VH-VL binders against q0aze0. Designs and how they scored, part 185

Target 1, 268 residues: q0aze0
Amino acid sequence: MKIILVNNRFKENTEKKAQEIAGQLSALNVEVIIDNGLDEPYAGTVDFIMVLGGDGTMLRAARRYGQRAIPVLGVNMGTVGFLSNIEINELAEYLPLILREEYSLEARMMLEVAVFQQQSLLTRVFCLNELLLRSNSPRMLSFALEISGQKLEPYRGDGLIVSTTTGSTAYSLSAGGPIADPQLDAFIVTPVASHIINKRPLVVSPEREISLHLLEEREAIIGIDGQIKMDFGAENRVLIKRAPHPLLMVNLKAKPFFTSIDRSLQRQ
Short names: E, the ipSAE of ESMFold2; O, the ipSAE of OpenDDE; V2, 0.75 times the mean of E and O plus 0.25 times the DockQ between their complexes.

## First folded at step 7 (VH-VL)

Design F3 (framework fv_inotuzumab)
Fold by OpenDDE, second read of step 8:
Structure F3 (fold): chain C 268 residues (1-268), chain A 121 residues (1-121), chain B 112 residues (1-112)
Amino acid sequence: as target 1 above (268 residues)
Amino acid sequence: EVQLVQSGAEVKKPGASVKVSCKASGYKFTSYAIHWVRQAPGQGLEWIGGINTYTGDTTYRRKFQGRVTMTADTSTSTVYMELSSLRSEDTAVYYCARTEWLEYGDFVDYWGQGTLVTVSS
Amino acid sequence: DVQVTQSPSSLSASVGDRVTITCRSSQSLLHSSGKTYLSWYLHKPGKAPQLLIYDVSNRFSGVPDRFSGSGSGTDFTLTISSLQPEDFATYYCLQATHFPLTFGQGTKVEIK
């Protein structure tokens, strides 16, 4: 068995814990790769991904490895979030199940985000939470939103979020988006400070495609899961689709979403 | 702007070796693989092999194994293809081409301008 | 190796014509990732090839709407709805699902 431990090099406790766990796994004849974000994603085949940390670390792991159809376990290390399944102090208890592959999987839809400039593909990214288009100035953006070839009225506002249902409890929520069942596949299109009062979020079928481009020369940025940022201008276009593969999240411990949502939200 | 710029035309004798370079710019070099494709006169496109620019791992078409060597220099964002034991049949325009890093396959979104390699007595 | 058969090898057409090129693979091009790595390229003499369609049906940035791709499994099609003067070239399909990567033999689109 080969396992990737994903941690955050900027979190001292996760680095230390990753080394400790790596030692334990090695003693059990498990091959371990540690990914602290310093290097490019590990290119070799692996059987399991263990994420040590909070939601941010999970998002990075999903973005780096989610397209590889590898089970991903979130191990919380004292943070508040929605993407961890067990606590670090529970790992020893569940480790035998992990090694025997005795766990269930929950498929979470991811986004496929492609950003273009003229005829250049700048980047193609798979992400778990959301794509954000946001103004990089105090001025509002004017941009075109198209859904499956249907051109909506030009949008004016600070920005727009296209989120998965997983991402519904992230930035989309802060922007007034609905809380969605993570077992549901859908796009959530949430306006950010629209010039239209009470501009409503859209819940869109995962079968559709979403495209965005600016209608005027303004400075904007594209944000992906709050971790990737890139400049976005009038010469750029973004295409958003459902990723061809979901993130396979390991479910070792029952974690009821709706019964814990209020508590989790209060802690954020 | 993404660009792949290749070295100039080469004229070689049979049995010699040729080394073609491909300098990449306008993107993160180690996030995309580079492949080499050639076109002989009157023929179609033929894939030669590819290299992972981060790990240096290579994959070659079987017919070229033993004669082709691909290398990557991350410091200069340049990929090299060396073909040895040249034959007249190796006369072709050689292209470098970009694909996504994680999967050696996927689509080729950008190409170099091509390098003519002529093998003649 | 995966065989990729492209048809026709050549065709003559006029500006405004609808052109269809087919590509057939010897085995399914559906990858374990869920993607189908079939792409189409336009190649003019003395120039680098250009990507037109990727993942079977996605137009690359800057590619006109008259180009479209379709298909699944082993059968794929490139369609030019209304041929333009700049479209006279050789077209290639590429499968990248399996190694080695293999191109179709090409389709030369000539002016009638």
Scores: ipSAE 0.008, ipTM 0.493, lowest interface PAE 9.1, mean pLDDT 91
Fold by ESMFold2-Fast, scan of step 7:
Structure F3 (fold): chain C 268 residues (1-268), chain A 121 residues (1-121), chain B 112 residues (1-112)
Amino acid sequence: as target 1 above (268 residues)
Amino acid sequence: EVQLVQSGAEVKKPGASVKVSCKASGYKFTSYAIHWVRQAPGQGLEWIGGINTYTGDTTYRRKFQGRVTMTADTSTSTVYMELSSLRSEDTAVYYCARTEWLEYGDFVDYWGQGTLVTVSS
Amino acid sequence: DVQVTQSPSSLSASVGDRVTITCRSSQSLLHSSGKTYLSWYLHKPGKAPQLLIYDVSNRFSGVPDRFSGSGSGTDFTLTISSLQPEDFATYYCLQATHFPLTFGQGTKVEIK
């Protein structure tokens, strides 16, 4: 068995714990690859991915490995988030189940984001939460939104979020988007500080393709899962569609989504 | 115009806690991480830690681990740094500074004006 | 921790002088991505620090062209080709390749 341990190099306690866990797994004849974010994603085949950290570390793991159809387990080491399943002090209890493949999997849709300059593909990335188009200055944007070839009336505002249901509690929530059951597959399209009061969030089929481009020359960027930033100008177009594979999240214990989000909103 | 505005000077007794704020404007708050850096009298700049404003993930220099807590309030575009169990050696000017994501932070580009924290009996 | 050492700790100069400040790290700052995360800052008493140079040699927006950076691996240099009155300040380098982020101890440029 070969496992990738994903951690954050900039957290000393996470690095030490990753080394400790790697040693314990090696003693059980498990080959361990440590991914602390510095190198390119591991290119070889692996059987399991264990993410040590918060939601940010899980988002990085999803972008790097989510399209490989490999089980991914979130192990919480600090701030409670939405993407972890067990706590670090519970890992020893659950490790035998992991090694015997005695767990259930939850499929979470991902976005495929393709950025073009004119007709040329500049980059293709995957993400678990969302793509954000936003102004990089106090000036509002004017931009076009197309959904499966249907051209909507132009948008005017600070930006737009295209989110998965998993991302409904992240950036989209802050912009006024709905809270979505992560068991549903859908795109959530949420305007950011729209100057047109009739622009509402849209919930659309995950089979739709969403296209965005600027109508005026403005300083803008696209952000992916809050971790990747790319300049976005009037000659750029972004195409968003359902990624070929969902992220396969490991469930070792029940995590009550609705009570968790309810408490988070009351104590925010 | 990018601006980071910090709270005013604090005077604390040894053993107390201090909470310094850093209010961001002129950019999308959750698109940049915020680091905290201090300068004690007669000393150079010292990195304390940082916070990813989007994920809430924090990282701290080892010597401050257990005494420092960083939080972000996206509704007010404000980052807080709380330092507990204060000692006279914690007397310093504390700065917040903006960077690209904590995981990939390359440099700090815009800085707050600084907050003087004095710890004395 | 990766130690970052600046040289000299202080210097006296006149307007129009060429000033050179060196920054040396205990380990290579070449990141696996191919980038070298070394930046330079200007700091004056009572003011916020200001970014001058990032990624070894890239001048930040609005920074005068008299400021330049160079170097690789463990040895880096900030050069001011013709010192101006507003350049009397303390200069710091920062490495961001290795955790934790570490600053040099600073170089004070004083009027002669």
Scores: ipSAE 0.011, ipTM 0.510, lowest interface PAE 9.1, mean pLDDT 86

Design F4 (framework fv_inotuzumab)
Fold by ESMFold2-Fast, scan of step 7:
Structure F4 (fold): chain C 268 residues (1-268), chain A 121 residues (1-121), chain B 112 residues (1-112)
Amino acid sequence: as target 1 above (268 residues)
Amino acid sequence: EVQLVQSGAEVKKPGASVKVSCKASGYRFTSYAIHWVRQAPGQGLEWIGGINTYTGDTTYRRKFQGRVTMTADTSTSTVYMELSSLRSEDTAVYYCARTEWLEYGDFVDYWGQGTLVTVSS
Amino acid sequence: DVQVTQSPSSLSASVGDRVTITCRSSQSLLHSSGKTYLSWYLHKPGKAPQLLIYDVSNRFSGVPDRFSGSGSGTDFTLTISSLQPEDFATYYCLQATHFPLTFGQGTKVEIK
């Protein structure tokens, strides 16, 4: 059995804990690869991915490994988040279940983002929460949104978010999008500071393709899960689809989405 | 107008801690990361670390790990950097600076005015 | 850590002169995205640093045309085509391809 331990290289506590867990797993004849974010993703085959950290570390793991259809377990080590399943102090209790593969999996849709310059593919990236198109200057953007070949009226404003249902509680929520059950598959398309008073968030079938391009030369960026940014100009186009594979999240114990989000919103 | 406004100068004794604030205005706070950079007298610029204001994830240069903590308060659009176990060589002007996304740092575009931290006995 | 070395450490110049500053990294700064994350900054005593050039060759908003950047891989250059009085300052390059982010040691441009 081969397991990747994903942690944040710049958090002292997580590096020490990753080494301890790697030692425990090695004693049980499990090969361990540590991914602390510094290098490229591990290219070999693995059986399981254990993420030690908060939601940000899980987003990085999902982007790096989510398309491999391998079980991913979030182990919380800090601030309470939405993407972890167990706490670090519970890991010893659940480790035998992990090694016997006695757990259920929850599929979470991901986005496939392809950025083109004219006819050439520049990059292809995957994400769990959202793509953000935003202005990188004081000037508002003018851009075109196309959904499965249907051209909408041009958008004018600071940008647009295309989110998964998992991402509905992330940046889309802050921009006025709806809270969605993460068990549903859908795109949520939320305008950012639109100058058109009645531009509403859209909930769109995950079978559709979403295309974006600028109608005027402006300084803009594409943001992925709040962790990656790419320059975006009038010569660029982005195509967004449902990714080929969902993230397979490990459930070792019940995690009540609706009561968790309700509690979180009452605190804010 | 994008502005980063930092707290005022501090004088500390060796072994103490200091917490410097950086208040952002003129842009969407959670769309940009904040990095901290210092300059000791007669020395060049040195990157300390950064915080992704959207995820709360932090990244620190190894030499500061265990002594530095960065936090973000989205309700006040303010980032804090706390440096503990201060030594005389920590005497420097500390700058906060804005950048896009912590995962793939690019450049820092707007800078705070700087906060002088003096560590002396 | 990726080492970043600037040359020269200082230079003397007159208004109107062409000034060239170089920055060399110990490793290639070409990122897997195809971009090269190298930027240049101007710093004067008592003031905050100011971004001049990002992504090797792109001038930041409001930066005069006399400033230009070039280079690839490990070798980069900042050029000031006709030095102005306000350009007497210390210049820094920053690499952001590899963590941790590292600045060059600085190049001081002094009046001749």
Scores: ipSAE 0.006, ipTM 0.507, lowest interface PAE 9.8, mean pLDDT 86

Design F5 (framework fv_inotuzumab; at its last look DockQ between E and O 0.01; V2 from the best seeds 0.00; counts 0 for: pae O 15.5 > 2, placed apart)
Fold by ESMFold2-Fast, scan of step 7:
Structure F5 (fold): chain C 268 residues (1-268), chain A 121 residues (1-121), chain B 112 residues (1-112)
Amino acid sequence: as target 1 above (268 residues)
Amino acid sequence: EVQLVQSGAEVKKPGASVKVSCKASGYTFTSYAIHWVRQAPGQGLEWIGGINTYTGDTTYRRKFQGRVTMTADTSTSTVYMELSSLRSEDTAVYYCARTEWLEYGDFVDYWGQGTLVTVSS
Amino acid sequence: DVQVTQSPSSLSASVGDRVTITCRSSQSLLHSSGKTYLSWYLHKPGKAPQLLIYDVSNRFRGVPDRFSGSGSGTDFTLTISSLQPEDFATYYCLQATHFPLTFGQGTKVEIK
């Protein structure tokens, strides 16, 4: 059995804890690869991915490994979040179940984002939460949105978010988008500070293809899960579609989504 | 232009708490993490911790764990650092500074002007 | 914690001088990715610190070419090839390979 341990080198004691866990797993004849974010993603085949950290570490793991159809377990190291399933102090209790593959899986849709310059593909990335198009200056953007070839009236404002249902509680929520059940597959399209006040968030089929481009030259950026930033100009176009594979999240214990989000909103 | 603007100087008594703000402008707030660094009189720079402004995920140096709390308000593009149970040795200039926290964040590029916190009885 | 030691703690120099500051870490800053997360900062009283060099040898945007960084493993150097009046300041190195992030204690460059 081969397991990737994904951790954040900047979390208190996480690298030491990852090494301790790797030693324990090696003693049980499990091969371990440690990914602390500074290396290229491990290219070989693995059986399981264990993420040690908060939601940010899980988003990185999903981007790097989510398309491989491998079980991914979020282990919380102290940060309150939505993407972990167990706490670090519970790991020893659940480890035998992990090694015997005695757990259920929840599929979470991901986005495939392709950025073009003219006809040339510049980059293709995957993400769990969202793509953000945003102005990088005080000037408002003017941009075109197409959904499955259907051209909408132009948008004017600070930008747009194209989110998964998992991402509905992330930046889309802050921009006025709806809270969505993560078990649903849908794109949520949320305007950011639209000049046209009747532009509403849209909930559309995950089978649709979404494209964005600027209608005039502006300083803009594309953000992916809040972790990748790319310049975006009038010569650029982005295509967004459902990723080929969902992230397969491991369930070892019940985590009630609706009571968790309700509690989180009351803390604000 | 990128700008980080911090709140003004504070004078506190031992045992009190202080909350320092850092308002960001000129960039997409949630695309960069914010670190906090302090300098006590006659001492060098000391890293306190940082916050991922997108996830809200925080990382603190062990000596401050239990006394420091960092939060981010995306609606105002502002990061806060609250330090509780203040002691005289917490007298320092506190700086916020910008970085990419994850795979790309290995240095701090832009800094706030600093906030002097004085702890005296 | 990885300790970072700068030397000298202070030095006196004149405009036009070549200045060398060293930074030594208690363990290697080389990560398995091949990157070494060591950066240098300039700090003046009453001003915010400023980034000079990142990833050992990369000059930050707008930083004059008289500033250069070098080193590997545990031993790093910041060099100012020809000191200018605005360069009289305290210099700090920062390691970000190991948690927690640790600064050197600083090197004060003062007028002779």
Scores: ipSAE 0.034, ipTM 0.569, lowest interface PAE 6.6, mean pLDDT 86
Fold by OpenDDE, second read of step 8:
Structure F5 (fold): chain C 268 residues (1-268), chain A 121 residues (1-121), chain B 112 residues (1-112)
Amino acid sequence: as target 1 above (268 residues)
Amino acid sequence: EVQLVQSGAEVKKPGASVKVSCKASGYTFTSYAIHWVRQAPGQGLEWIGGINTYTGDTTYRRKFQGRVTMTADTSTSTVYMELSSLRSEDTAVYYCARTEWLEYGDFVDYWGQGTLVTVSS
Amino acid sequence: DVQVTQSPSSLSASVGDRVTITCRSSQSLLHSSGKTYLSWYLHKPGKAPQLLIYDVSNRFRGVPDRFSGSGSGTDFTLTISSLQPEDFATYYCLQATHFPLTFGQGTKVEIK
């Protein structure tokens, strides 16, 4: 068995823990690769991904490995979040199950985000939470939203979020988006400070494609999961689709999403 | 649902021209480029060229340069391929196919149903 | 032009068989961007071709898990782990790293 440990190099406690866990796994004849974000994603075949840290680390892991159909386990290290399944102090208890592959998987839809210069691809990213288009100035953006070729009325506001249901409890929520069942596949399109008061978020079928571009020469940015940032201008287009493969999240411990949502939200 | 619907079969004489249409729907037309590919009887697939639907820029296979013209009508979400000075060797099923970008080359994810063009005296 | 040689030209197989098709290019398909633009398509008579694999190893949405792609540089492989009745067709590889785009000559998978 080969396992990738994903941690955050900027979190010293996770680095130390990753080394410790790596040692433990090695003692059990498990091959371990540590990914702390310094290097490119490991290209070799692996059987399991263990994410040590909070939601941010999980998001990075998802972007790096989510399309490889590898089980991904979130191990929380004392942070508040929605993407971890077990606590670090529970790892020892569940490790035998992991090694025996006695766990269930929950498929989480990811976004495929492509940014173009006209029809030249600048970047393509798979992400778990959301794509953000936002103004890079105090001025509102004017931008076009098109869903499966259907042109909506131009948007005016600070920006727009296209989120997965997983991402519904992230930035989309802060922007007034609905909380969505993580087991549901859908896009959530949430306006950010729209010029139109009470402009409603859209829940869109995962079968559709979403296109965004600016209608005027303004400075904007594209944000992905709050970790990737790039400039976005009038000559750019962003295309959002459902990723071809979902993230396979390991479910060792049942988490009652709806019964704990209030508690979790209050902590954030 | 992404769809590329092509015009019907054509029968032409040698030396004539044919113009095949490809109407796109279910997606943002100008966000994707269109390639044209043909298949002659008993032969494989052959790339003809592609068009950037946003800029109108085209790239053609050298063997077709001077005879092929690709255009895009954004108002109708339709791409056209015109092939002139037709020869018997041009008898083939012609396909339009969608790609995310043209300049760098890419895979084609959706295809039209094909248009049979028959060139015979 | 980049030559793409597909092998075999045809094969006979039975339902449940493992099928392997190879595509070899005359030069590396590694693009300067770091991407390798090699894709695989399934084509049935009278139907539109269908994308199976893109960027060497990525299954297109809706494509069954029995289809997989691998390779690098100049050598690429499409594998069908367990052939199904609906898989009898002609398969093509496409290189799009270099212009002009070029297809392999095709591999016809026939029922044994």
Scores: ipSAE 0.505, ipTM 0.814, lowest interface PAE 1.0, mean pLDDT 92
Fold by ESMFold2, look of step 9:
Structure F5 (fold): chain C 268 residues (1-268), chain A 121 residues (1-121), chain B 112 residues (1-112)
Amino acid sequence: as target 1 above (268 residues)
Amino acid sequence: EVQLVQSGAEVKKPGASVKVSCKASGYTFTSYAIHWVRQAPGQGLEWIGGINTYTGDTTYRRKFQGRVTMTADTSTSTVYMELSSLRSEDTAVYYCARTEWLEYGDFVDYWGQGTLVTVSS
Amino acid sequence: DVQVTQSPSSLSASVGDRVTITCRSSQSLLHSSGKTYLSWYLHKPGKAPQLLIYDVSNRFRGVPDRFSGSGSGTDFTLTISSLQPEDFATYYCLQATHFPLTFGQGTKVEIK
């Protein structure tokens, strides 16, 4: 069995713990590859991915490995999040189940984001939470949203979020979008500081294709999962659709989503 | 319009801790990271660390690891920096500053007014 | 850590003078993204630092055109073409290409 341990190179406690776990697994004849974010993603075949850290580390793992149909387990290292399944102090208890592959999988929809310059594909990326279109100055954006070829009235404001249901508790929530059950597949389209009061969040079928482009020359950015930034201008368009493969999240321990919402968000 | 307003000056004894707040306004809090920089008397500027206000992820300069904790409260648009096990050499003006994006590797554009922390035995 | 060294550490100048400050890093500041994360700040006693120049040569919003930045790789320059009374301050460069973020030691520009 070959696994990837994903950690964050800037958090010493996760790096030390990753080495400790790698030693334990090697003693059980499990080959371990550590991904601390410094190198390109491991390209070879692996059976399992273990993420040591919070939601940010899981987001990076999802972008790197989510399209490979590999089980991914989130292991919480002490910060409250929505994407971990077990705590680090419970890992020893669950390790036998992991090695026997005795766990269930929960599929989480991902976005496929394609950015074009004029008519040419510039880049394609995947994300778990959301795409953000944001002004890169104090000036508002004027932009067009199309959903499956249907042009909506122009938007004016700071930007727009297109999120998955998993991303409903991230940027989308802060911008006034709904909390969604992450077991549902949908796009959630949430305006950011819209100057047009009739622009409400939309919940959209995952079968739709969403496109965005600017209606006038302005400096903007596209953000992916709050981690990747791309410049975006009047010569660009972005196309968003459901990614070919969902993230396969390992479920070892029941984690009641609804009873934990307020505490996990620290909102009241 | 962008403003970062910090808490007031503190006087502390060695071995104590201090918690400085930085309240942001005039922009979308979760779209920009916050960094902390200090200046000891007669010295230049020294970066302490930063926090991604979206993910809560922190990055600390190695000399401060184990003594510094940064947190963000999105409901109040406020970042906190706590420095523990204070020493006299921690006497400095502490600044929060906003960066263009959430991840490491960009410039800081707007700064708080600074908070003087004095550590005196 | 990447070392960033400014020169001079201080200078005296008169209003109207051309002032040049250099910033030299121990490693190239060219990031794999193609950007160079080198910025310049002005700092007056009792006030917050103020961004002047980002990405080597871009003036920040509201910064007068007498301020300009140039350079590449490891060598960078801030130029004030005609010094004004409000420009007497300490200037810092910052590199953000490499962890950890590091400032130059500062250049104090004083009235002659």
Scores: ipSAE 0.349, ipTM 0.730, lowest interface PAE 4.0, mean pLDDT 88
ESMFold2 (binder alone), look of step 9: mean pLDDT 91; pTM 0.923
OpenDDE, look of step 9: ipSAE 0.000; ipTM 0.453

Design F6 (framework fv_inotuzumab)
Fold by ESMFold2-Fast, scan of step 7:
Formats: sequence, C-alpha cells, structure tokens
Structure F6 (fold): chain C 268 residues (1-268), chain A 121 residues (1-121), chain B 112 residues (1-112)
Amino acid sequence: as target 1 above (268 residues)
Amino acid sequence: EVQLVQSGAEVKKPGASVKVSCKASGYTFTSYAIHWVRQAPGQGLEWIGGINTYTGDTTYRRKFQGRVTMTADTSTSTVYMELSSLRSEDTAVYYCARTEWLEYGDFVDYWGQGTLVTVSS
Amino acid sequence: DVQVTQSPSSLSASVGDRVTITCRSSQSLLHSSGKTYLSWYLHKPGKAPQLLIYDVSYRFSGVPDRFSGSGSGTDFTLTISSLQPEDFATYYCLQATHFPLTFGQGTKVEIK
C-alpha cells in the first residue's frame, strides 16, 4: 500500500508529526510519500491520501489530488473544522480499518476553474470550496455574470463567490449565502457587498456553466479556496464548471454535519 | 521597486502591547506571504511567524503563541504584528519579510527596514 | 526544534580572500520530496537582511557569482571566492524543512 501524507509544515508542528506517522506506517510495510505543499503534486499512483491538519490542509489536498478518485482521510490536528473525520489521537485506533480498506466514502463535488486572457487559457485549477472574485482596492467592481449563456444584469459591489455545497459554510456563509447539505450537488452564487439591494444568492444546477468578466478596468483578484490568488483584469474571463470527479472523503466514524454547524454558529 | 516599509521605533513598559506595521509596495500584495523575524541586541535572527496575505491564515512559533497576532489589510497592503504582555527580553529589532508562497515559504526575499521595540520600566 | 549551528562564529579576512562558512543542522534537512530547504542571508547593522542563496545552491537575482552554496543532509557551506569590501557583514543560514523555521546564530566576517 502506498499512502500520501499531506501536511502543513507551518502549523502546529505538523511536519514533525507527519514524520512520526510516516515512520509508523513504514514499520507496517506501507510506502509513504510526504507532501508539505512546496513541490508539484506526487505524480505516481497511490492507494490512499491521509491529510494531517485542519480544513486548509484538506483544501490543498483536494486541489492537488481530488481528481484522482483516491480515498482522502482528514485527520484533525487540534483545530475545529468540517473536513476532517477523526482526531490525531484516534489514528492508532482506526489505522487497522484504514489498512483493511474498511470504511465508507462520501463524494463531494468540486469546481473546475479556467482563467483566460484574450482567448488563451492561462490556468486550470480544481477546488473544493469556492472561487472568489473580489476587488483588490477600495473601489467597487462592475462585472458580468453569465449562467449557461444567460446574461444577468450587471453586478456592482465588492465581488462574487461561486461555491460548492461543501463551501457553503466557508466564505459564502460569511457573505450571506445559505448553508447547504454537502451531499447535494449545486453551485451557490453569493454576491459580496453588492451595491444592488436585490442581488440574492443563487442556487444553481451543477450542470450549468458560469462565466465572469469585468465590465470596467479595476484591480481585482480571483481567489481559489482562499489559498491561490490570481490577478484579474478586464482582459480576463473565468469559466467555472463541475469538476469531472468528486473528492472521495473517507468516513471511519459518523460526523453529524447539521449538529456540527449548529454548534459552530452558536459560538460566534 | 519592491519595498516593505515598517512603522517607527516604540518604547513600551513591561506588560504593555506593541503593534508594528509593514506596508508593502511594488508588487501584488496578496500574491506573497509575510513573515516576521526579530533580532535582540547582540543576538541572532529569530523567526516569529507568518501570515498568508490573501486568506489571513497565520502560523506562529510556539513560544509566541497566545501573545502574538498577525493581521493583513489588503485595502492598504499592510501587515500588522501585535505582541502583548511585553517583557524585557522582547526588546529587539522586528523585521517583516516577503516570501513567494502564500501558504508556505522556503526562503524570504525582501525585508523591511526593521522596527526597534524597547521594553523598559 | 531543529538546531542550526554555524562555524565559525566570527572570522577576520582581507579583501581577495576565500571565505568559507559552515552551517550544520541537528537533523537532516532533506525533505521527503527530495528538496533541501536551506538559504543564506547577508546582514549589516542598520540595514535589512538580504537573500544570497536559496535551496542550498541557487543564487538569488542580482547576487554576484563569487557567492556559492553547497552541501546536503546536515552539512552546508557558503563560499565567497574573493572577498570584496561590501562583503564584510554577518551571514545567517535558515532551515525551512522543519517547523519552526530556524536560523543559525550567525557568522561575522570582519576586516583583518
């Protein structure tokens, strides 16, 4: 068995913990590849991906490996989050189940984001939570939103979020979007500080194609899962579609989404 | 062209807090992370922590956890480092420094001029 | 924490001399990805530090070719092939393979 350990070397000594776990797995004849985010994703075949850290580390793992249809387990390293399934102090208990492949999988949709400049593809990335278009200055943006070729009235404001249902509890929530069951497939389109009073969040079929472009030259950025940032100008266009494969998340124990989000909202 | 300009020297009493600013210019602010490093008189460089300027995610060396807070204001391209419960051993020159990776840095390329923080009674 | 020790702590040299500074880590800096995250910096009092070498042996933009880096595992070297007047400074290595990031204690290069 070959496992990728994904960690964040800058959070809570997770690099040291990854080395410890890699040693333990190697003693069980498991081949381990460590990915701390600095290099290109591991190009070889693997059987399992174990993510050591919080939601941010899971988001990076999903961007790098989510399209490979490989089981991904989130192991929490002390931060409260929505994307981990077990705690680090529970890993020894669950490791035999992991090695025997005795777990269920939950599919989570992902976004495919393609950014163009003057008809040329600049980049294509995948993400689990959302794409954010936002102003990079105090000036508001004027931009066009098209959904499957249908042109909406122009938007004026600080930006727009196009989110998966998994991302409904991330930036979309902060901008006034709905909480969605992550087992549903949908895009959630949430305006950020819209100047137009009646611009509401939209819940849209995942089979739709969403495009965005600026109507005026402004300093703007495209953000992916809050981790990748790209400059976005009037010469650019972004195209958002459902990714070809969902992220396959490992369930070793029940984690009740609705009670977890309810408790989280009570603490703010 | 690339510049990190820090706020001026501060003198504080033990137990007080200090907030140092680092204003970036000459590059796209949210494409680079900022780290903070200090140097006490007669000592070497010590890494304190860093901030992802786009997400606001932070990481801190454990000895500063609970006393240090880093924030980023994208509208002014400014990073702040606040250190509370100051002690005499916190007297140091504090530097901000840029790294190419938003999530991780493997080296720091451009540095601010430094801010002297003196903690004395 | 991974400890990083430089040697010597200080040295005296003349313009034109070959200067060698060593950085030794308490643990291997070879990451499982095959990369080694070790960088070198020049620092003068009253000035901001400057990056010289990153990833063991790559020169940063604008750094003169008299500066070179080498090493692997736990032992790393910065070499200045022919010391110039502007090179009298304190030099630091930084490891970024293991959290937390750790600097060496510094090597001061003084005029003889």
Scores: ipSAE 0.013, ipTM 0.475, lowest interface PAE 7.8, mean pLDDT 85

